# VH-VL binders against q89xp2: the designs that were tried, part 2

Target 1, 226 residues: q89xp2
Amino acid sequence: MTSPCKHGDRPPGRHDLVFVSPAGWRAMLDARDDLAADSLLARWPKMRWPTIRRRALPHEATGVALGLPLPPSAGKKRVALLVEIDHVASVARPPSLQQARAYAPRNWWPTLDRLDGLALRHSVDARVYGSLAWQSLTGLDYVTGRSDLDVLFEFRSETDIDRFVADVAAIETSAPMRLDGELMSADGAAVNWREVHGGASELLVKSIERVVLLDRHQFISGATGS

## First folded at step 17 (VH-VL)

Design t2
Fold by ESMFold2, look of step 17:
Structure t2 (fold): chain C 226 residues (1-226), chain A 118 residues (1-118), chain B 107 residues (1-107)
Amino acid sequence: as target 1 above (226 residues)
Amino acid sequence: QITLKESGPTLVKPTQTLTLTCTFSGFSLSTSLMGVSWIRQPPGKALEWLASIDWDDYKYYNPSLKSRLTVTKDTSKNQVVLTMTNMDPVDTATYYCAREHYWDFDYWGQGTLVTVSS
Amino acid sequence: DIQMTQSPSSLSTSVGDRVTITCRASQSISSWLAWYQQKPGKAPKLLIYDASSLQSGVASRFSGSGSGTDFTFTISSLQPEDVATYFCQQYDSTPWTFGQGTKLEIK
């Protein structure tokens, strides 16, 4: 699997992949018997698979809060990890829609192709998260017959957001799966595309630090509460 | 004391199959994050990794040789076995087994020289 | 496949001198790198793991540094028993690959 190119992106936020250094993995495995005792969890660093950034719990004031989303066969659990900042080896964006396509069910391919074309026309960067992302990253079976397609749409200031979400809605009408996409501004704040399509005046804006209601203008202009 | 020892034929003919056994002591291959790897070194040349087998039976093979290699383990006997088919004189090398703990090769056997010639 | 290129291929230096060996990976390997010492007729011995961590029982004059593509192995004060060939090895992605080695001599 190809790795996303580094481009000097924003600090790691929601949906960003975090690769832990070998020293960081060794420290966690030595300190946590639950990681070493579970074959899949011990296998994770052996495969060099990434983790995902998660919101920190109150007692996790220092370090970087990470998670391992396990596949359905392992109970569909997200295992919590905490690492020192020095053990963050690299950060990557979620897999692109193009990268993930080969790992999707074949009946999803026409919808993925339409979304990719739409994103290109609007200069939107389309990426996947959730089950398809982890299937593409690990090769393990995450996608089921009931799985959503989770797409992250990073838009630019010139993007006609209202036109874009209308076109997303049109694509979903004939899709074989539910499309659970998020629109993400340049600062990493995101909203569900349906809230925008539905014309809501206030949007539920999610970032790594907070979940907050912002008015539509605040989100589209890139203003994110801290 | 952790030790590994390679055993098997030291002379094989071209086209024959090589079978090498790594017998180890001082650790168990049932322990999490333990593995055993096979590495070879042709005379005067760089080391070349061949195959690995981990505690959870996960196996890795050098892609350039994958069709010729099989690695298996018997945890109860503390043994790992490498088979390599269709031997050729270019495969003449010292063959090592090494313990992989976490991901580095921290203990090595003494090696066994395998010569391939008619 | 990730190619590991060592520099220099050989060197000759005096007891007490500082020795520096460089290893470059053809793509980023983070810090998934080890350094080994191999004496004639012997198996390799692990010296440094995870790019910079000293293996148990290895003298403190040995050290490693670097991350990404460029790595350095250092002997702070060369001793007569350090005559050997030194190899780097990446374990970021398969196949695990070794540098061609650096032959270290005293003169």
Scores: ipSAE 0.811, ipTM 0.922, lowest interface PAE 0.7, mean pLDDT 90
Fold by OpenDDE, look of step 21:
Structure t2 (fold): chain C 226 residues (1-226), chain A 118 residues (1-118), chain B 107 residues (1-107)
Amino acid sequence: as target 1 above (226 residues)
Amino acid sequence: QITLKESGPTLVKPTQTLTLTCTFSGFSLSTSLMGVSWIRQPPGKALEWLASIDWDDYKYYNPSLKSRLTVTKDTSKNQVVLTMTNMDPVDTATYYCAREHYWDFDYWGQGTLVTVSS
Amino acid sequence: DIQMTQSPSSLSTSVGDRVTITCRASQSISSWLAWYQQKPGKAPKLLIYDASSLQSGVASRFSGSGSGTDFTFTISSLQPEDVATYFCQQYDSTPWTFGQGTKLEIK
């Protein structure tokens, strides 16, 4: 896992892992009986497992919007949390492909390795989210036979995005799982890689603040209209 | 009112097994976020955590003593039992049980002095 | 294991004085820290939890601060009944570990 950054180093962005302080957890558990009543949720802070930064819901109160997904054995419930900024203890990036590899099914390994190599060649930072990430973070069973591999590709201005996504698509042809994921620009704006690969002139761009349609060129050039 | 009380032998011979029982009231180990921990303190020394058991029957052991420790609970009797094998004079200490609410030890038993001697 | 180092090991001060005890963790423990008071022949008593939260029923002259590796316990105005040994304890990761203690006396 990447070294956690102390609160104040950077605001947590979309897909970032957020570690909540003991006081924060206590506050949430005291305020919500539904959390305390769930054995896994009650145990979550005890295991020092992270949450994930999410976009705020419409009309959600001010704070840091967090979520945690429960494993399939617990019904795949997604729990929405809200904490005060002062209760953010640390922030980390999602696990790398290399970090998550040991927790993946063996038949996924060739695909993970190919993606890792591709990312390296294109100077893209590749990280995992979704089921594989949570499996690696908790040790619980999140990955099933129907699970996709969710990858976050952080690209740079110099990255040949068209070529990159073409190569990702090529890797998927021999992959035992579906490859999902997002291309993320330096400002945190992200697009589904398949949308880019499809050649759309307009892209659905997601950030922590909003969801917008942007011109393909604007997104690639880093002009997200913020 | 929350109370805890340790009971068991106060004298143990070397190589024998120590069995201590913590009887508590005012709370239940069927309630989430509740646990009971065992902590010991040699005379004039620092506190040492030994083991914990929580509402979901998860057990935690001090790695240095794990091979010697067993903790169990009887929720219906409000009791937690600690067993420690192969006792040695170095294990002479006051043994405490404490409630773990969330993560801190907010209530403690009075402690029981266990002396290991031939 | 996470080592907790308290400073000082002992101190003697006067009634009404401000008392400060520090605890340093060998690695970051965020705010997973408690402070206990132990009087002779008695069990420890929880004073502070989560680094800075005052336990219910505890006098307001007691306080805690800090995060990460460095923590501070403070008595704003020492009272005669505060003579005791004080311990910090981390509950970030097992094994839970305590500081060696600080013996507080009155001159």
Scores: ipSAE 0.894, ipTM 0.957, lowest interface PAE 0.5, mean pLDDT 95
Fold by OpenDDE, look of step 17:
Structure t2 (fold): chain C 226 residues (1-226), chain A 118 residues (1-118), chain B 107 residues (1-107)
Amino acid sequence: as target 1 above (226 residues)
Amino acid sequence: QITLKESGPTLVKPTQTLTLTCTFSGFSLSTSLMGVSWIRQPPGKALEWLASIDWDDYKYYNPSLKSRLTVTKDTSKNQVVLTMTNMDPVDTATYYCAREHYWDFDYWGQGTLVTVSS
Amino acid sequence: DIQMTQSPSSLSTSVGDRVTITCRASQSISSWLAWYQQKPGKAPKLLIYDASSLQSGVASRFSGSGSGTDFTFTISSLQPEDVATYFCQQYDSTPWTFGQGTKLEIK
């Protein structure tokens, strides 16, 4: 498991795992009967399981917007949480492909290994989110026969993005699952890798603050901050 | 008012099984975020958590003692029972049951001294 | 297991004095920490939970602070009735573990 960083090192971005303080959990459980009424949700903090940083909803109160996906056995419900910044105990990156591998179906292993190798060759930091990530984090069954592999590719300025996504697509051709995921720049802005691979001139860029259409070149060059 | 009370034998012979009952009032183990834990304290020593059972019948055991411990609840009687096998003189201690609300022990029984001796 | 180390093991102070007890965890436990007071022949009493939250009905002279691995319990002005042994406890992960205790006496 990725070592958590104490709050203050960096603000939690999209896909970051957020560990909430006991006081934060108490506040939420006290404020929301629906959370306490669900045995899995009520037990979640005791198991020291993380939440995931999400974008704020429109008109959502000020705070740190968090998400908590329940497994298919629990209805695959996505719970929206909101905590004060002071209740963020620590932040961690999503698990690496290596970390999640042991929790993946056996037939996924060749694809995971190929993606890991590809990421290494391109100096890309590859991490998993979605069902496989939560399966690895909780030990609960999240992955089903319909599950996609969700991968976050953190690229660098030197990364040949076009070549990289082409190689990802090539790997998918022999994969037993669909490969979904995002290319994420250093500033936290991200785009679906398929949009890039498709050759779109404009990309739907998602950050923790906003969703915008940006020129392909602007995104790739890292000019997303303005 | 919340109360807990431990009951059971105060003298146990080596290799015998200890059975303690915690009877409580003022709360229910059918309520979410409620649990009951067993904690012991040898004379003049630190506290040691043994086991816990919660509202959803989930059970937690101290790994070092897991093979010897069993915890069960009867929600209708407001009772939690702890069984500990193969008692040894080293297990001599005051045994407490405590309410676990959320994660801390906010109410305790007065404890019962259990002596393991031939 | 997470080890909780308290310091000092014992101390003797005067009425009205400020008392400080520390507890160190062998690994980060965030704020999953409680402080208990145990008087002779009595069960522990919860004073502080979540590292710094005062339990209902507990005197305001008691307080807790800290996060991660280092925690502090404070009595702002020691009273005669505060003579007891104090314990920290982590509930971050099982097994839940206690400190060895700090025996507090009055000179």
Scores: ipSAE 0.900, ipTM 0.959, lowest interface PAE 0.5, mean pLDDT 95
Fold by OpenDDE, last read:
Structure t2 (fold): chain C 226 residues (1-226), chain A 118 residues (1-118), chain B 107 residues (1-107)
Amino acid sequence: as target 1 above (226 residues)
Amino acid sequence: QITLKESGPTLVKPTQTLTLTCTFSGFSLSTSLMGVSWIRQPPGKALEWLASIDWDDYKYYNPSLKSRLTVTKDTSKNQVVLTMTNMDPVDTATYYCAREHYWDFDYWGQGTLVTVSS
Amino acid sequence: DIQMTQSPSSLSTSVGDRVTITCRASQSISSWLAWYQQKPGKAPKLLIYDASSLQSGVASRFSGSGSGTDFTFTISSLQPEDVATYFCQQYDSTPWTFGQGTKLEIK
């Protein structure tokens, strides 16, 4: 598991893993019968498994919005949680490609390795989210034959984004799975890599605060208006 | 009123198997977030957690003793049973069962002293 | 395994005094910590859970604080009935482990 950051280091952004305090879990379980009624959800805190930071819904003005995906065996349910900020015990980044590799199907390994190498060459920090990430975090079966590989690519100002996404697309041509994922700037704004690769002049940019259409150049240059 | 009571032999020979039963009242292991744990305390020493079983029949074992421990529940009888194989004089201790509500041990039995001696 | 180290191992104080006991975990356990009181010949009694939450029915003179690796248990005003051994316990990860205990006596 990735080493958690201490509470207060930075506010959790999209895709960040959030560990909730025992008091926080107790509060949620007391408030929501649906959580306590599900054996896996009720056991989740005892297993010390994380949640994932999500964008808040309009009625979730206060607190930290969190998500929890259940595995396919449990119906692939996505659970929405809301906790007080004081109940955030720690925050961690999603697993790296290297960390998740051991939990991936063997036929995925060549693709993971190629992506890892690509990320390194382009000074991109690549993290795994989605089914493979949760499989690595919980040890439960999340990945199926229909699963995509979801990768978060945190790029820097010096990153050649156009070349990078072209290379990602090239890797996908020989991959046994679909490659999905987002390009994320340092400020946490993110775009689906396929939109960028498609040459769109405007991109759907997602951050923890908002969803906006931005000019391609504005996004790449880091001028996201946040 | 919540109560727990340990029962079983107080004297066991080396290499024999210890079987302890925890009988409880005031709560049910059919209720979510409920569990029962076994904890022991050698004379004059610290407490040691052994095993736990929850409402969903999920079992937790101390890794150092896992090969020797088995915990089961009978929800209808409000009983939890602990078995520990290959007993040794070093296993002499007061054995407690305790209720887990969420994660903490909020109610304890009075304990039963088990002596392992030839 | 996570080791829990209590300090001091023994303490002798006077009635009415403030008592402070510390517990240190060998690694971060967030707030997954409980404090227990054990009187001679009796089973442990839960006093504090989740590091700082007072168990129902427990006197308000008992309190807990801390997070991560360092935790503190406090008796604001020691009473004669508080003579006991006190234990911390982590339930962050298995095996759940206890401190060695702090024996509290009255002078």
Scores: ipSAE 0.906, ipTM 0.962, lowest interface PAE 0.5, mean pLDDT 95

Design t2
Fold by ESMFold2, fold request of step 18:
Structure t2 (fold): chain C 226 residues (1-226), chain A 118 residues (1-118), chain B 107 residues (1-107)
Amino acid sequence: as target 1 above (226 residues)
Amino acid sequence: QITLKESGPTLVKPTQTLTLTCTFSGFSLSTSLMGVSWIRQPPGKALEWLASIDWDDYKYYNPSLKSRLTVTKDTSKNQVVLTMTNMDPVDTATYYCAREHYWDFDYWGQGTLVTVSS
Amino acid sequence: DIQMTQSPSSLSTSVGDRVTITCRASQSISSWLAWYQQKPGKAPKLLIYDASSLQSGVASRFSGSGSGTDFTFTISSLQPEDVATYFCQQYDSTPWTFGQGTKLEIK
């Protein structure tokens, strides 16, 4: 399970986990009949499971916008939550590849091991999001036979990104699943790895605040990829 | 008026199985976020949580005792039953059942002293 | 397992005094913590939940504070009926664990 960290160690990103305080959960359960009435939603705080940061909707002017990604058996929906900042107990990084391995299908293990080795060689921090992440966090069935492996590759300014994505592509050729990977800069801005591998001159850069189109050089430098 | 009451034998011999029943009133285990927990207190010692069962039939067990414990509920009778196998003199304690609402133990039974001796 | 260490183990003081009891968790438990009062031969009674929230029907002289690993329980002005053992309980992760208790007496 991903270790919580204090606010300020790294800016919270789109994929970061947010742990809500017991007072925050109690306030939400008391105010929202839909949360209290649904057995899985009421179970969520009982298990101390985290939430995910999401982009705020226009009417959500105050507070921290969070979501609960439900498993396929519950309809594959994301339940929207809004909490006061005082009810954010901690923020944690997504599960590492290593942490998630035990929850993956056995035929995924060689690919996970190769990605972990590649990340180590390039000094890239590799994490999971999406179905495997939530399967590892909750123990519920999120991964299906058609699931992608959703990987977050956090790189540093000295990382040879073009070589890294070439090696990722090589790993995918023998993988039993599609790799849906994002390259994330230190400031939390991310792009799909295939755009970089494909040589695109402009990249679709996503952050918690916005989605923008940047020149490749702007994103790679990290100064303009926020 | 919320009440819980523990019932069962007060003296058991080593190796016997202890069965305790918690009978409660004033709330239902079909209500969201309700649960019943078993906690024991050896004489002069700290409380030790044993097991819990929730409204959605989710069960928790203290890992150090899990192989010896079973918790079940009968919502229509307002009862929760704890079974603990292979009793030993170190298991001598007052056994409580408590209502868990959300995640804290807000109402407790009076407890029943169970002595384990030859 | 998360160990809960209380201090002091016992305390003897006067009616009207401020009482402070501390509880330390062996790892962060956020604010997943309750305080209980237990009188001899009686079941525990919940006083404080979620580290700092006062249970309904509990006197306002009782309070709790803290988060993470260090928690404080306070009686602002000790009353004769407050003679009891007080203990904390974490409910962040299983097994739920209790402090050993602090016996409070009046001089």
Scores: ipSAE 0.826, ipTM 0.931, lowest interface PAE 0.6, mean pLDDT 90
Fold by OpenDDE, last read:
Structure t2 (fold): chain C 226 residues (1-226), chain A 118 residues (1-118), chain B 107 residues (1-107)
Amino acid sequence: as target 1 above (226 residues)
Amino acid sequence: QITLKESGPTLVKPTQTLTLTCTFSGFSLSTSLMGVSWIRQPPGKALEWLASIDWDDYKYYNPSLKSRLTVTKDTSKNQVVLTMTNMDPVDTATYYCAREHYWDFDYWGQGTLVTVSS
Amino acid sequence: DIQMTQSPSSLSTSVGDRVTITCRASQSISSWLAWYQQKPGKAPKLLIYDASSLQSGVASRFSGSGSGTDFTFTISSLQPEDVATYFCQQYDSTPWTFGQGTKLEIK
């Protein structure tokens, strides 16, 4: 389990796990009948499961935009939530590859291990999101035979991004699943690793604030303009 | 008005099974976010949560007692039943049922003293 | 299991006095905490939920504060009818656990 950090340590960014206070959950459940009507959603706070920080929708009310995905058994719907900042109890990073490994299919283990080793060699912090992350967080079945492995690679200025993504691609060639994920800079800006590996001159860069096209070199150098 | 009332034997022999029934009114276990919990309190001691059942028939058990506990509900009768096997004198306590609305116990029965003795 | 430790175990104060009871959790429970009042021979009564929310119908002299591991229950002005044992309870994770209680008496 990811250790929660107290609110105030850092603002929650994209993919961060956000634990909502009981008062926050009450407020949401009271305000939205659709949440209370769904047994899994209604149980979510009682199970102390986290939400995930998401970008705000256009014209969404002020607050902390959160989401949670329901498992395939519950229709695989994504629920959008909005809470006041005061209702953020704690924030945690997504699960590490090591943390999530125990919850992954056995045939995924070699790939997870290789990615973990790669990340370590390149001083990249690798975290999982998507189905495997939620499976590890909730214990519910999220991963299916069609699931991708979603990995967030937090890189540093000294990281050889081109070499790194090439190595990720190489690992994928023997992987039983598709490898998806993002390269994330220190400021929270992120791009799909495949886009980088494809050699695009411009990258679709996502941050908590915006989605923009940036020059490849600008992104890699950390000059995202945020 | 919300009320809960515990009923069942007040005397149980060691190794026997305790069956308690909580009959409630003023709310329904067909309503979302509603649950009923069982809590016990040995004389002069602290409270101990035993088990809970919610509107969706999801059950929670105290891990230390899970193997001995079963909780069920009859929504139509507004009843929740707790069974506890292999009773021991150490299980002597006042047993309460309480309404769980959201996560807290906001209404309690008066409790029933269960004595385990030969 | 999360252990809840109350302090003090007992206290005796005068009518009108401010009463403070503390509860410490063995690990962070955010605000997933309730306070109960139990009078002799009676069932517990919910006073405070979510660490600081006053239960409907409860006198305003009762209050709660805190988050994480340290919580405080306060009676601003003790009344004769407040003689009871008070318990904190965490509902952060199962098993839900209670403090050992604080017995409050009047001098």
Scores: ipSAE 0.908, ipTM 0.963, lowest interface PAE 0.4, mean pLDDT 95
Fold by ESMFold2, last read:
Structure t2 (fold): chain C 226 residues (1-226), chain A 118 residues (1-118), chain B 107 residues (1-107)
Amino acid sequence: as target 1 above (226 residues)
Amino acid sequence: QITLKESGPTLVKPTQTLTLTCTFSGFSLSTSLMGVSWIRQPPGKALEWLASIDWDDYKYYNPSLKSRLTVTKDTSKNQVVLTMTNMDPVDTATYYCAREHYWDFDYWGQGTLVTVSS
Amino acid sequence: DIQMTQSPSSLSTSVGDRVTITCRASQSISSWLAWYQQKPGKAPKLLIYDASSLQSGVASRFSGSGSGTDFTFTISSLQPEDVATYFCQQYDSTPWTFGQGTKLEIK
């Protein structure tokens, strides 16, 4: 798994993994009978598995809003957690495509290999989120025959985005699954790759704080900017 | 009220299999976040964790000894059993069972000295 | 395996003195750390869990601090009954590992 960094190195962003301290887990388990009563939820801290950052609800004005995406066998839901910032032990990037490959269905391997090669050619950092990510992090069965491949493409200023998404589209044509990919800029803002490939003049830009429509040029320019 | 006690042979010959039983009272291994662990201490040396078994039957083994260890539980009898194969004189130690609540060892048995010699 | 390096290996001091023992982990363990006391012929006793939390029924003169790789255990005012070996234990990742201990004696 990705190497955690110390609390306070950077705030957790979209798709970042958050590791909770033992004191944070005790506080949550002691306060919430639903966590302690469910074997999988109680197992989570015992395994030192991470959580995922989520948008805060209105009554969660302080603290860090986190989630536990449960596997399909447990009803496929996201359990909401809230921790004090002092209980965020570390933050890590999502698993890399290479790290996750061994946990994917074998019929996904050719597509994963093509995406990895594409990422290398375009100087893009390819990572996974969603079902494959959580399967690789926990070893539990998250990926089903209906699962998307959720890929995060962290691009750099020199990346030819238009060429990149055209090549992603070509790869998806032969893929055994839907590719639900996001292009993420250095500042953590992300757009769905299909919006860029489709030539949309305005893009739906997502970050941990907000969702906004930006002109295609503003997103591309801001994403390459200092 | 919470007690743990180790029982089993105190003398074992090299190559034999050691079986130790931890009998406990005052808590149940059916309770969430409860576990029982086996830890040993060679004379004059640091403690070494061996194996653990949790309320949900999840088992952990020290990787350096994993091929030699088996841990099981009988929740109805409040017992946890450790089996360790191919004993060697270097395995001479005091063997403890301990309750793991959350992730720390909060209650320990008195320990049993197991001597391995020919 | 995460190595726990404890310092000093032994310590002799006077009743009423402040005692400080350190543990260093070979990699970050966040605050997944406990401190134990072991008296001769006895099983270990948990004193501090999660690096700094005092176990119920343990005297308030005992405390712990630190996170990451460097941890400190303190006895604010040494009492005669505190003669024992003290050791740390990490529970961040398996195998759970223990320090070699610090033997505390009264001069």
Scores: ipSAE 0.802, ipTM 0.917, lowest interface PAE 0.7, mean pLDDT 90
Fold by ESMFold2, last read:
Structure t2 (fold): chain C 226 residues (1-226), chain A 118 residues (1-118), chain B 107 residues (1-107)
Amino acid sequence: as target 1 above (226 residues)
Amino acid sequence: QITLKESGPTLVKPTQTLTLTCTFSGFSLSTSLMGVSWIRQPPGKALEWLASIDWDDYKYYNPSLKSRLTVTKDTSKNQVVLTMTNMDPVDTATYYCAREHYWDFDYWGQGTLVTVSS
Amino acid sequence: DIQMTQSPSSLSTSVGDRVTITCRASQSISSWLAWYQQKPGKAPKLLIYDASSLQSGVASRFSGSGSGTDFTFTISSLQPEDVATYFCQQYDSTPWTFGQGTKLEIK
């Protein structure tokens, strides 16, 4: 399953899973009657399930902004949390395609296998987020017949991104679901794979801090630099 | 004042089923984040957690004993019941019920010694 | 299962001394750890929860610290009533497991 790293190894970025300490959970539950009063929300820390990093609201100048994405049976909403950095026990990457496969609908398996093979060939780290990720993390029913496959593709300096997205498009041709994939640079900035495949000269780049338009080359060079 | 008390047989023969009842007061198992756990301690040995049941009816079992354990609750009576099948002399221990608030065991019953002997 | 290893197995020391007991988990448990005191013939009493938080009604001479795999329990100035066995317990993953205990005696 997901391998948490120690608190402080790196600050959590977009799509990162955040495990909250017991003291952090207790403080939030004591301060927020809405969390304690809802059986699923109170159950969350009892299961030691992670939270997800989210963009901070303007008034959240200190702390780490987190979310709890609830399953469809609970109204499919994201509950906002704010935790002190000392209560971030560990940070982990989203589940890998391989980790999530067993939790996916059976008819998704060929697509997941092809994406995993593609990622290997292109030196891309492929992970899931969204409904399949949370189904694999919690065992609760998140994936529906209308769900997209949300894939995070972390690319490297050797990755031919244009060829990679062309190959993703080829895989989607026979997929039973829409691929809602993001290409992510090493610094955590991400762009939708379709914008890249479509040949856009400017890309809508999302990070934990901001959403900005960048030239195609600005995004790609950010991923290859260190 | 929060109290828990274990009740049931103190002598059990090998192969019999043990049924223990935890009767508590001063809290409700319908209250969020409340649970009751069963823990045993063989004479002179470490504590061993057996099973828990939470306010939302979620149940936890020690995997090594899961096939022998059942935990249930009756919130209206403030009771939690543990059954443990196929008792053996190695199961001789003091059996405690404890309140689990959040995730720690903050209040314990006095314990009941259960001896398994022919 | 997560093994909890305590050290030392027993201590003999004087009233007023500082007492330190350690607990090591076989894998990271973050700070999902409690410390209990147990006197002969009695149920355990919770002293410290979440590795470092003092339970209500517990004397301030008791403290806990640590995270991950290594945890420390401290009595800042030993009192006669502190003669007992002390246990750590992890509650990160099932089964919840306890240390074998540290017997504390006064010389």
Scores: ipSAE 0.812, ipTM 0.921, lowest interface PAE 0.6, mean pLDDT 90

